VH-VL binders against Putative dimethyl sulfoxide reductase iron-sulfur subunit B (dmsB). Designs and how they scored, part 56

Target 1, 262 residues: Putative dimethyl sulfoxide reductase iron-sulfur subunit B (dmsB), of Halobacterium salinarum (q9hr73)
Amino acid sequence: MTNYGLVIDQERCIGCQSCSLTCKQENNVPMGQFWNRVLTQGGDHVDTPSGDYPEGGDGGTLEMTYQPTACQHCENAPCVKVCPVNATYTRDDGIVEIDYDKCMGCRYCMAACPYNARVFNWDEPEHRPEDGTGDVAERPQGVVEKCTFCSHRVEDGLDPACVVNCPADARIFGDLDDDDSTVSKYIAEYDTHQLLDEKGTDPSTYYINGEMSPGRPWKSKKLESELDDDEAAKAARRRSGSVENGYDVTPHVPAETAGGDD
Short names: E, the ipSAE of ESMFold2; O, the ipSAE of OpenDDE; V2, 0.75 times the mean of E and O plus 0.25 times the DockQ between their complexes.

## First folded at step 19 (VH-VL; framework fv_bermekimab)

Design e03 (from a03 with heavy chain S56N; at its last look DockQ between E and O 0.60; V2 from the best seeds 0.68)
Fold by OpenDDE, look of step 19:
Structure e03 (fold): chain C 262 residues (1-262), chain A 122 residues (1-122), chain B 107 residues (1-107)
Amino acid sequence: as target 1 above (262 residues)
Amino acid sequence: QVQLVESGGGVVQPGRSLRLSCTASGFTFSDYAVHWVRQAPGKGLEWVAYIDYDGNYKRYAESVKGRFTISRDNSKNILFLQMDSLRLEDTAVYYCARATFTWGFRDAFDIWGQGTLVTFSS
Amino acid sequence: DIQMTQSPSSVSASVGDRVTITCRASQGISRWLAWYQQKPGKAPKLLIYYASNLETGVPSRFSGSGSGSDFTLTISSLQPEDFATYYCQQYYKFPYTFGGGTKVEHK
C-alpha cells in the first residue's frame, strides 16, 4: 500500500520561501492564504535570530532555524476525526484531503489541527496573477483548504510543486511504505523528528535532526523517474504549460469520491 | 425548547433608524451562526445578513449593505439588527434564523423566530 | 448572485396527490440547497437540507432530490396540513438566495 510522506532537511533550508510561493501558484491558493509556510524559529520576525550579538561575546546567544510547515498529513489525523460530515478524509495513499462539496465550513478541523495548517475561504477566491501553474479547480467560499501534497501532481507521478521547486533540495517526497524510496531511506538512516509528536497525530512529515550530521545526498529520486515514456511525456507537457487540449481542471478530490453521501 | 424571539419592529418614518433584537433560548447561542431574513408583505423570502458564531465575520445583502449592521451579544444570547437610513422597500417581517450546525458557515436555517414587522408611516 | 428559479408558482392539488416542485439555480451549487414550508402568518420551517436530507421531525412524505443546478421537492401524498407556500434556498455562497415560492392550494 502506498503511504506518501515528506522529509524535510532543515539544514538545507535557506528560508527562501520558494516552497510557499510555488505551492500558492500551483494550487491556486487565494490571496492572503498559504498552505505551505516557512516559519522562522528565532526572533520575532521572519529571518531574524533570537539572542544577542555578537554570538561569541558575553551573552551571545544568536540562534535561528527555519521550520517549513504545512499540513502534516497525519496518520492519526484529528481533523479527520472531528469532521461532522466526513469532508476531511484520508486517501488510500495516505494523503489527507477535503471534499469541498461536503465541507460546510464549520472549521472544526482548523481548531483540531495542532499545526495550524488549514485556511478558510471567507470570501470568494481572488488570485493574482489570475492563472496559477497548476490545473486544479478553485475552491468555493465557505470551505477549508490545506496542502494536498499536490495530489493532482502525485496522481500523475510527479513530486509536489514545493519539492520540485526547492532550490536547496531540502524537501524529499515519496512512499513511506517503499523501503527503496528516498524518504524511507532518509528516515532509516538519519535521526528525524515529527512536529508535536506528543499529540499522537503521527504525521507523515519528518524533519531531519541534527547539527553536524554526515553529508546527506543533495538530490533525491523524483517520482517522475518512475514514469513510463508516455506518462513522462504527458508530465513534461504539463510542466511546460503547453496543454494542446486545454487545461483539464480537476478538483483535489477525485470525482468518484466527490459529492454527498445519501 | 430551542427558540428565537424577535422584537423591536414597528412603524417608522423613512430615513429613520430602528434596532431589531432576537433573543435565543434553549441552546448554546454562542456556538451558532445566525441570520436575518426578511419578507415583504405578500412577497418571498430575502436573506439580509449573516453573523458568525463569535461575531467576527459578517455578511450583508447588497440591498442593505452600508445601512444595516448585524451584531450579537453572546453573553446575553441576543442578536441585533441595527437598521439605519430605512427605506420604504425595507418594509417586511424580519426573521432571525439559526444555522443548522454548530459553527456552520454553509448552512440551512433550522430554527426561526416568529418575526417582527417593520412598516412605514406616510 | 445566484438566481433561484422555482416552478410552478402555484399548484392546485387534493389530499393524497403527489406534488412536485422544482428549483433551478443559475449556476452549480452542488447540494447546498434547502426547502422550506411556510404557512400564512408563520415563519418558514425547514424541510430539507443539503438537497435531500430530511430535517428531524419532518414527515417522510417529503423528499428532496437533485444536485448541481436542478432540484426537486416531492410530497408523495399531500396531507391537509401541507397546504402552504414552499421555498427553495441556496446556501452555496453569499448572498444566500431564495426561490420565488410555490403555493400549494386546494383544488
Scores: ipSAE 0.791, ipTM 0.907, lowest interface PAE 0.8, mean pLDDT 89
Fold by ESMFold2, look of step 19:
Structure e03 (fold): chain C 262 residues (1-262), chain A 122 residues (1-122), chain B 107 residues (1-107)
Amino acid sequence: as target 1 above (262 residues)
Amino acid sequence: QVQLVESGGGVVQPGRSLRLSCTASGFTFSDYAVHWVRQAPGKGLEWVAYIDYDGNYKRYAESVKGRFTISRDNSKNILFLQMDSLRLEDTAVYYCARATFTWGFRDAFDIWGQGTLVTFSS
Amino acid sequence: DIQMTQSPSSVSASVGDRVTITCRASQGISRWLAWYQQKPGKAPKLLIYYASNLETGVPSRFSGSGSGSDFTLTISSLQPEDFATYYCQQYYKFPYTFGGGTKVEHK
């Protein structure tokens, strides 16, 4: 059976916020709320860098590693366990979703989520006239919202919007139960970590740090499973990271200062 | 027994202020959102105000916004309604009502107080 | 604001009768609808929440149905203690609003 997951390559991520903004556009996320936030990892506090700022001619040691953070679609999801009306549930494909007609707004799931991945519509949601409307219905006052892995796109054979629109190719989505999928291969081949793995939630989102991956190896909007044979062969060659002229070259992406919106 | 008891109603002059209290007993008050609901004599029910379980979120009916303030003291199990700039149309029995579920937001009201009457003198 | 239109405003019935009260919302409210009973000089009492869920301690002769904008409260066999005024209430979004009431009276 299918079990969807996401790999985020932190060595490729440049902190540009494109994933956060495209998520808002695609999912009609209300003004003032974010389902996905790009945080700076490594500091002593949420959204803080590590190291020292340059000053006095010493050059400093400032480093910025970006951590795009949304719902982790946990296999052992505390948000599912605490929902008194089963409005939060896990699909057969591993995606954690919310039935907004059942959600009574108690926010137990927000208190239980260690990632702070859920937001609550305290007021009637507002949307900009210029933002456009995705193929996703707006949610009412009094419900919790979060990242859905763009299940509406996945059901149509497409990758999530944040995956397709990442300019750094830092996001790979696929079937964790398929050992031949790119997500499974990257988890096996690279040093990966899960956020707050000591909490035992078993996240479906993995983060690469230390060694840069080849990135997303296909260019179309399709899920990997929907590629034809020619597309799949091209993706396999790109995934291998094969050198062209005797050196393994990967694009260097510039470091950038960034923060998430809170 | 699980109950809510209102107090502080009475006869006032227009333009004056009045503070209503609602004392909770028999349940963990700080786990529940509470509301004020009023009923003019011989008329139907009108929702007035909402306060969340911890007091950090409040909402008011348009007819009372800017004049009424809902608050709570969870250490004393008391809900308050401060009513300023009172008008003749505020004449009603005022009920406090508990949301059915803990941390309730989209909730019905399962426990009501007996009500306290607010009226006006000439 | 969501307007709640309740009908009839009054019904005359005898003990043992089946009584049906309807409530219509001015927009869709899914199933976020409650029914209350109120006797003269008393506070309202919750009967039904989420359109059809019977509150603890409420007799099974009370039932609720409906979704979207049209809702019904049914008393299958009226008892002497059921003569009262009944209110519907939406709690889909603020401001929460009540119907105008239905008085169930003895013939």
Scores: ipSAE 0.611, ipTM 0.837, lowest interface PAE 1.5, mean pLDDT 88
ESMFold2 (binder alone), look of step 19: mean pLDDT 94; pTM 0.958

Design e04 (from a03 with light chain R31K Y92W; at its last look DockQ between E and O 0.59; V2 from the best seeds 0.00; counts 0 for: pae E 2.4 > 2)
Fold by ESMFold2, look of step 19:
Structure e04 (fold): chain C 262 residues (1-262), chain A 122 residues (1-122), chain B 107 residues (1-107)
Amino acid sequence: as target 1 above (262 residues)
Amino acid sequence: QVQLVESGGGVVQPGRSLRLSCTASGFTFSDYAVHWVRQAPGKGLEWVAYIDYDGSYKRYAESVKGRFTISRDNSKNILFLQMDSLRLEDTAVYYCARATFTWGFRDAFDIWGQGTLVTFSS
Amino acid sequence: DIQMTQSPSSVSASVGDRVTITCRASQGISKWLAWYQQKPGKAPKLLIYYASNLETGVPSRFSGSGSGSDFTLTISSLQPEDFATYYCQQYWKFPYTFGGGTKVEHK
């Protein structure tokens, strides 16, 4: 019954790239490659600011929305459907993974993914540290790779590295099949969207835009399901906006998203 | 009939150039990665070069890097090996070989040509 | 580079004999190993890929096994057309490398 998903609050996201860089550190991602990228969303084009640009030192109104983008761990995953050797598969908990012993490097899954979320290790990878054999995993040549939802951490009862290390608390990871999970409650309580939802891939990653959420409501590195009773109670109060002494938090009215198109 | 046919081998002087061709028929050439493999007389097999199905990625054995260039013309179903600065140790039968699976990267070779011999005059 | 060591370098055998050829990789290659047969003056012919998968049209008397670093090719009952040189090849990592060959000869 477990079905992992991710909520990213774009109103909280500050575009700092911490999620991208932490992913590289945690997973020993090769130099020159990214499993998670933070894109700028503003005008008709990705990575284009919107609003009025200052001219000659005059004031203007540039506005930017950040879009952290990685594998969406789709429920209707085209990458899984096209793999001829079933190296790409969906786990029982909803995480889409790759068995590197089966991957023959055909890259059909890269062509099928509309999010451009998959990368291919053409060469023997260069890592930091360069040996790639310290305390971090070695990345194999000749396979396709992507965001794993940090399944190695999740199996140890920990949240993904990008979730834990987001300084804006913009990332919430949890069980989409548990109506009491924070990720499920935020999807129910806030306006969310999925990237390229017209493609029918049914992403497990959701984006909050418009109204700012309370963010990730617990401080520990643990999965929400692994919190002790005291930690869980504190997280529930933070999610609701209540504190131990009865303070209420009025939901934040989000800033308007900048346009720029006619 | 699925086949590969090499041509362009011959006797050449050291330091000169030679261009090998490999013509494919009976299959969709543009769906397959292709390799060059060579075999010195009386010796074993040595992998030489790789080119991906669309020509976007190439790799070479260290012994030929900088001297040999693999290329393909998918519109004509032809694979090429341009061999420059030839040395006596390049004496071999040169085979073109097809990867086993479409778009294959990590593949064995299921179809081989008959080979073309490159030798040297003194 | 991954070194491939075949043994024996030659085998003297009679028709009907069981022949076993071994191949060892200098590092783990999972199952990314192929076996080829080559007769004098001919191109190599693929027998087995992915350690144990028999190529189409190859007689069932040929079989392959192994994983990791140690692999075998077995001919269950040698036929007259099986006298040839056999090569293993790893295709886990470039440069792809071949074993030195095993010549199967008439006794």
Scores: ipSAE 0.459, ipTM 0.759, lowest interface PAE 2.4, mean pLDDT 87
Fold by OpenDDE, look of step 19:
Structure e04 (fold): chain C 262 residues (1-262), chain A 122 residues (1-122), chain B 107 residues (1-107)
Amino acid sequence: as target 1 above (262 residues)
Amino acid sequence: QVQLVESGGGVVQPGRSLRLSCTASGFTFSDYAVHWVRQAPGKGLEWVAYIDYDGSYKRYAESVKGRFTISRDNSKNILFLQMDSLRLEDTAVYYCARATFTWGFRDAFDIWGQGTLVTFSS
Amino acid sequence: DIQMTQSPSSVSASVGDRVTITCRASQGISKWLAWYQQKPGKAPKLLIYYASNLETGVPSRFSGSGSGSDFTLTISSLQPEDFATYYCQQYWKFPYTFGGGTKVEHK
């Protein structure tokens, strides 16, 4: 049984926002919306530290870190529980998704999410650039959106776009139920924490604690490296753009609004 | 009992303004989006306007855009429709209607008022 | 705008008859369709929402079906109180739009 999860090494994160932007491009996220955020823990503004300068001076306490934050794909997801029409659901592979055909825009899930990971389409979506990198459909007005762990990519054996396009390789994606997966090994080897663990949501996202130390790798293995031969071949075809057949519509994409190359 | 009651309709001259009200009772008004729907005499139903539960978002039919303003006072459980620059084609019974689900954006209308008639003098 | 075409415009029926009303949307609206009953001088009453969900308190002789662009309201056995005008409505996209209505009359 597959249970996808994400490990984020905050010490590797350089706050470049590539994950946020590539997510938008990959998933055709409307203007002004973000599924993937890189929050600054420090001062009041992005990329600002807390404390006073100089650090070595009297009272100097400069401190800053980045907190990449998206949907945590919780095992005990409050958003799933509160959805009156079961539009939000957990997939068999652990990914929490939204059926846009069922979503009535009540936004209960937004209120229930302690991570503020969900956004709402108030208007008809406008995308710039018009063409994204992923084969995903635009979502209609009046629905809630969030990170899908790029299920459309994962289904093809590819890492989420945010993982692939992280220049610092701070993001590791894989199957939490596979002890041999990179994510499982990382969680076993390194001290990690989950956001708002007191809330009991049991996120499928883990953050590595502590500073970089010898033996902690700069580069991480990609999901593709953990695939069997058939899955790897499928992923290779997807990367090369030589997919002969149309892509399967993901559960979160309405069939009538399905876009992309198929 | 869950109820909506419209008021404010009457006979007006073209170009004039009229303000309709809809008073809600029997439910938490502030938790529901509400709509105005109108019906010309002997004709079908026409959606007029939408306002979200907290009033933060509004939508209008093209036929009334720029002339009509939907608003609400949740503290008083009242929905309003300010109708400016009224035209003969605005002649109708105006209904307020509640969205079916709490905080629902996409909903059918489960509760309707009795309607209030807006007509024009010759 | 999404056009809703309702048919027939009128139907003559007797008590006990099966009555079927059709609504077609100019584009796909998934299941975001409602059916209303309206009697003369009264406000519309919700019968069916989300294409096939029966509103609370509505008799089971009413049923809705369909998805995409074609929808049907069925009254399995017409009762005296069912003589009225029926409207379909899409609420998939603003502006919300109604069908032209179907008047169910006494034969």
Scores: ipSAE 0.749, ipTM 0.887, lowest interface PAE 0.8, mean pLDDT 90
ESMFold2 (binder alone), look of step 19: mean pLDDT 94; pTM 0.958

Design e05 (from a03 with light chain Q27K G28S; at its last look DockQ between E and O 0.47; V2 from the best seeds 0.00; counts 0 for: pae E 2.2 > 2)
Fold by ESMFold2, look of step 19:
Structure e05 (fold): chain C 262 residues (1-262), chain A 122 residues (1-122), chain B 107 residues (1-107)
Amino acid sequence: as target 1 above (262 residues)
Amino acid sequence: QVQLVESGGGVVQPGRSLRLSCTASGFTFSDYAVHWVRQAPGKGLEWVAYIDYDGSYKRYAESVKGRFTISRDNSKNILFLQMDSLRLEDTAVYYCARATFTWGFRDAFDIWGQGTLVTFSS
Amino acid sequence: DIQMTQSPSSVSASVGDRVTITCRASKSISRWLAWYQQKPGKAPKLLIYYASNLETGVPSRFSGSGSGSDFTLTISSLQPEDFATYYCQQYYKFPYTFGGGTKVEHK
């Protein structure tokens, strides 16, 4: 049974905002709204460092930890529990989803979410096809929206857009119920935490802090489960560090599997 | 018993202002979005304005934008419609109407007042 | 704006008749459609919401159907108290809009 989750390596994250902007492009997120926000910890505002600024070169310490934050796709989701029309629900694969044909716009789920991960479309989106040259559907007025784990991409065998387009390879998406998945191995191998773990929401997103992971070990846009044998072998070597003396020590792969995705 | 009662209608001259009130009783007014809907004599229904349950969001029909202001006082269970720069085409019975569900946004109107008439002397 | 086209504008019927009223939206509104009944000098009364859900206290002879852009209100056996004007209304997007009405009269 598939149970999708996400690992974000905070030691690799550089705070570049690529994940939030790619999410807006992929999902046609309305102007002024973000489904994924890159927050900072220890400061008063986004991208505000904690600690003291240096004064006259006296060596003050600036500390800034980036926390990309979106819907955590919780297994014990408060947003699912409070929806009076069951528009918000959990899929069999663990993705928390919204049925926009049922959503009445009451926003109870926004009040219930401790991550502030949900947004409401009060007005017509400003980036409609009628107003521009976009080629994606406009978002519906009068509904609550959030990160979808890019389920439209996942159903086509592709990783979420924010995963593929992270320049630091800090985001790993996969099946939490598959012990052989990279996401599961990183949760077992590294110190991870879940946001607001004490509240019992049981998030499907985990954060690595302390020791840096190898990051996302395959380069194609495919889900890990969709890699061909050559791609899977390369990913396993990168995850384990099995590149010896600059040479690939893995046996030759067949020509039929030698090509990668664009 | 759930009830809405409009007041403040009457005979006015064009260009003048009028304030309509709608008093709610029998339910928790502050949990519900409310609307104004009007009906010209012998004509159909026209949606006029919306205000959310806490007053944080308001929306108007194009025909009244810039002239009408919806507001609410949840401590007194009163909905208001301030009508400025009145025109002859504003002649109608004005109803206040409650959204069916608490915090409702996409919602039908389950409770209506009996209406208050706004007309013009000639 | 989403235009609601309601037909017919009037119908003459007798007690016991089956009456059908149609409503068409200019854009898909999914199922965000309500039906109201209004008698002269009275406020509208909600009959049906979400295209087919009967409001509490409304007789079962009223039914609604449809989705997308085409909707129907049916009165299975007209009663004397059903002579009134009926309105459809979309509440999918602001501005919420009503059909032009259908007056059901004594034949």
Scores: ipSAE 0.517, ipTM 0.788, lowest interface PAE 2.2, mean pLDDT 87
Fold by OpenDDE, look of step 19:
Structure e05 (fold): chain C 262 residues (1-262), chain A 122 residues (1-122), chain B 107 residues (1-107)
Amino acid sequence: as target 1 above (262 residues)
Amino acid sequence: QVQLVESGGGVVQPGRSLRLSCTASGFTFSDYAVHWVRQAPGKGLEWVAYIDYDGSYKRYAESVKGRFTISRDNSKNILFLQMDSLRLEDTAVYYCARATFTWGFRDAFDIWGQGTLVTFSS
Amino acid sequence: DIQMTQSPSSVSASVGDRVTITCRASKSISRWLAWYQQKPGKAPKLLIYYASNLETGVPSRFSGSGSGSDFTLTISSLQPEDFATYYCQQYYKFPYTFGGGTKVEHK
């Protein structure tokens, strides 16, 4: 059984915010909203350390790290549990998604999420530029949104956009149930932690512990490498925007699961 | 018993102001979004305004935007509609209505008040 | 704004009749549609929400169907207390909008 997960190497993260921006573009996230954030752990502002300078001086305590944070796609997801209409659900492949046709905007899931990973469409979504880079449908007013691990890409055998566009290769995506996957190997080999592990949410996101560049591989195996030639060609065409048959806007929720009749 | 009761309607002159109230009982008022809906005599229903459960978000019909203000006092279980610059076309029975689900944004109206009539003097 | 077109505007029926009322939205609203019953001098009463969900306490002779832009309210066997005006409402997006209403009258 496939169970997708993400490993983040915080030491490789340079705080460039590329993952945040590419996610926004790929998923047509409305203006002012972000599904993927890169938080600074340190000072009060982004890219600022805590403590005093100089570090080697009396009282020097400069410290800063980046905490890339999005939906953790928890195995024991509180957002799924609290959804009164079962709009939030866990897919067979472990991705937690929202059926936007069922979402009534109660925001229980937002309150339940310890990671603050969800955003709400208060108004009609505004996008600038008008079109994103991904082949996904816009979401209506009154629904909750979050990271989908780019399910529309994953379904095509591609890594999430944030993974592909990480210049530091700090993000590794794959099947947690596949021992041969890069994510599984990393989790097995390296010391990792999960955010708010005391909450019992069992995130599908892992952060590599360590200091001073522990010699971890720079590049990881991408999902696209597992595609056959035809699938790869199809994926390549989608990436280039040259869709011969028009843009098949794919909703985040598969049509078969969306709006289940009684 | 779950109930909404409107008050404050009456006869007014054009250009004047009127404040409607809706008192909730029998449920946790602060957990529900509420709406104003109006109905002109012999006409259909028109949505007027929305306020979220905590009052943090409001929406208005274009016909009343800039003139009407929706507010609530959750400590007193009261919904308000401040109507300024009233016009003849504002003649209607005004209903307060509760959203069906707790904290629901997209929701139907399961509880209605009896309505309060706003009319104009010649 | 989403326009809701309700038809017919009126229908004459007898007790025991099957009554069907239609509501069409100018845009797809998925299932975010409600049906209300209103009697003269009374507030509307919710009958159906989310296109087909029967509100608690509403008789089973009432049913809603449809998705997207076309919706139907059906009264399987009209009862004396069912003579009223019925309204559809979309709550897909603001502003919420109602249909023009359908008056069910005695034949």
Scores: ipSAE 0.780, ipTM 0.902, lowest interface PAE 0.8, mean pLDDT 89
ESMFold2 (binder alone), look of step 19: mean pLDDT 94; pTM 0.957

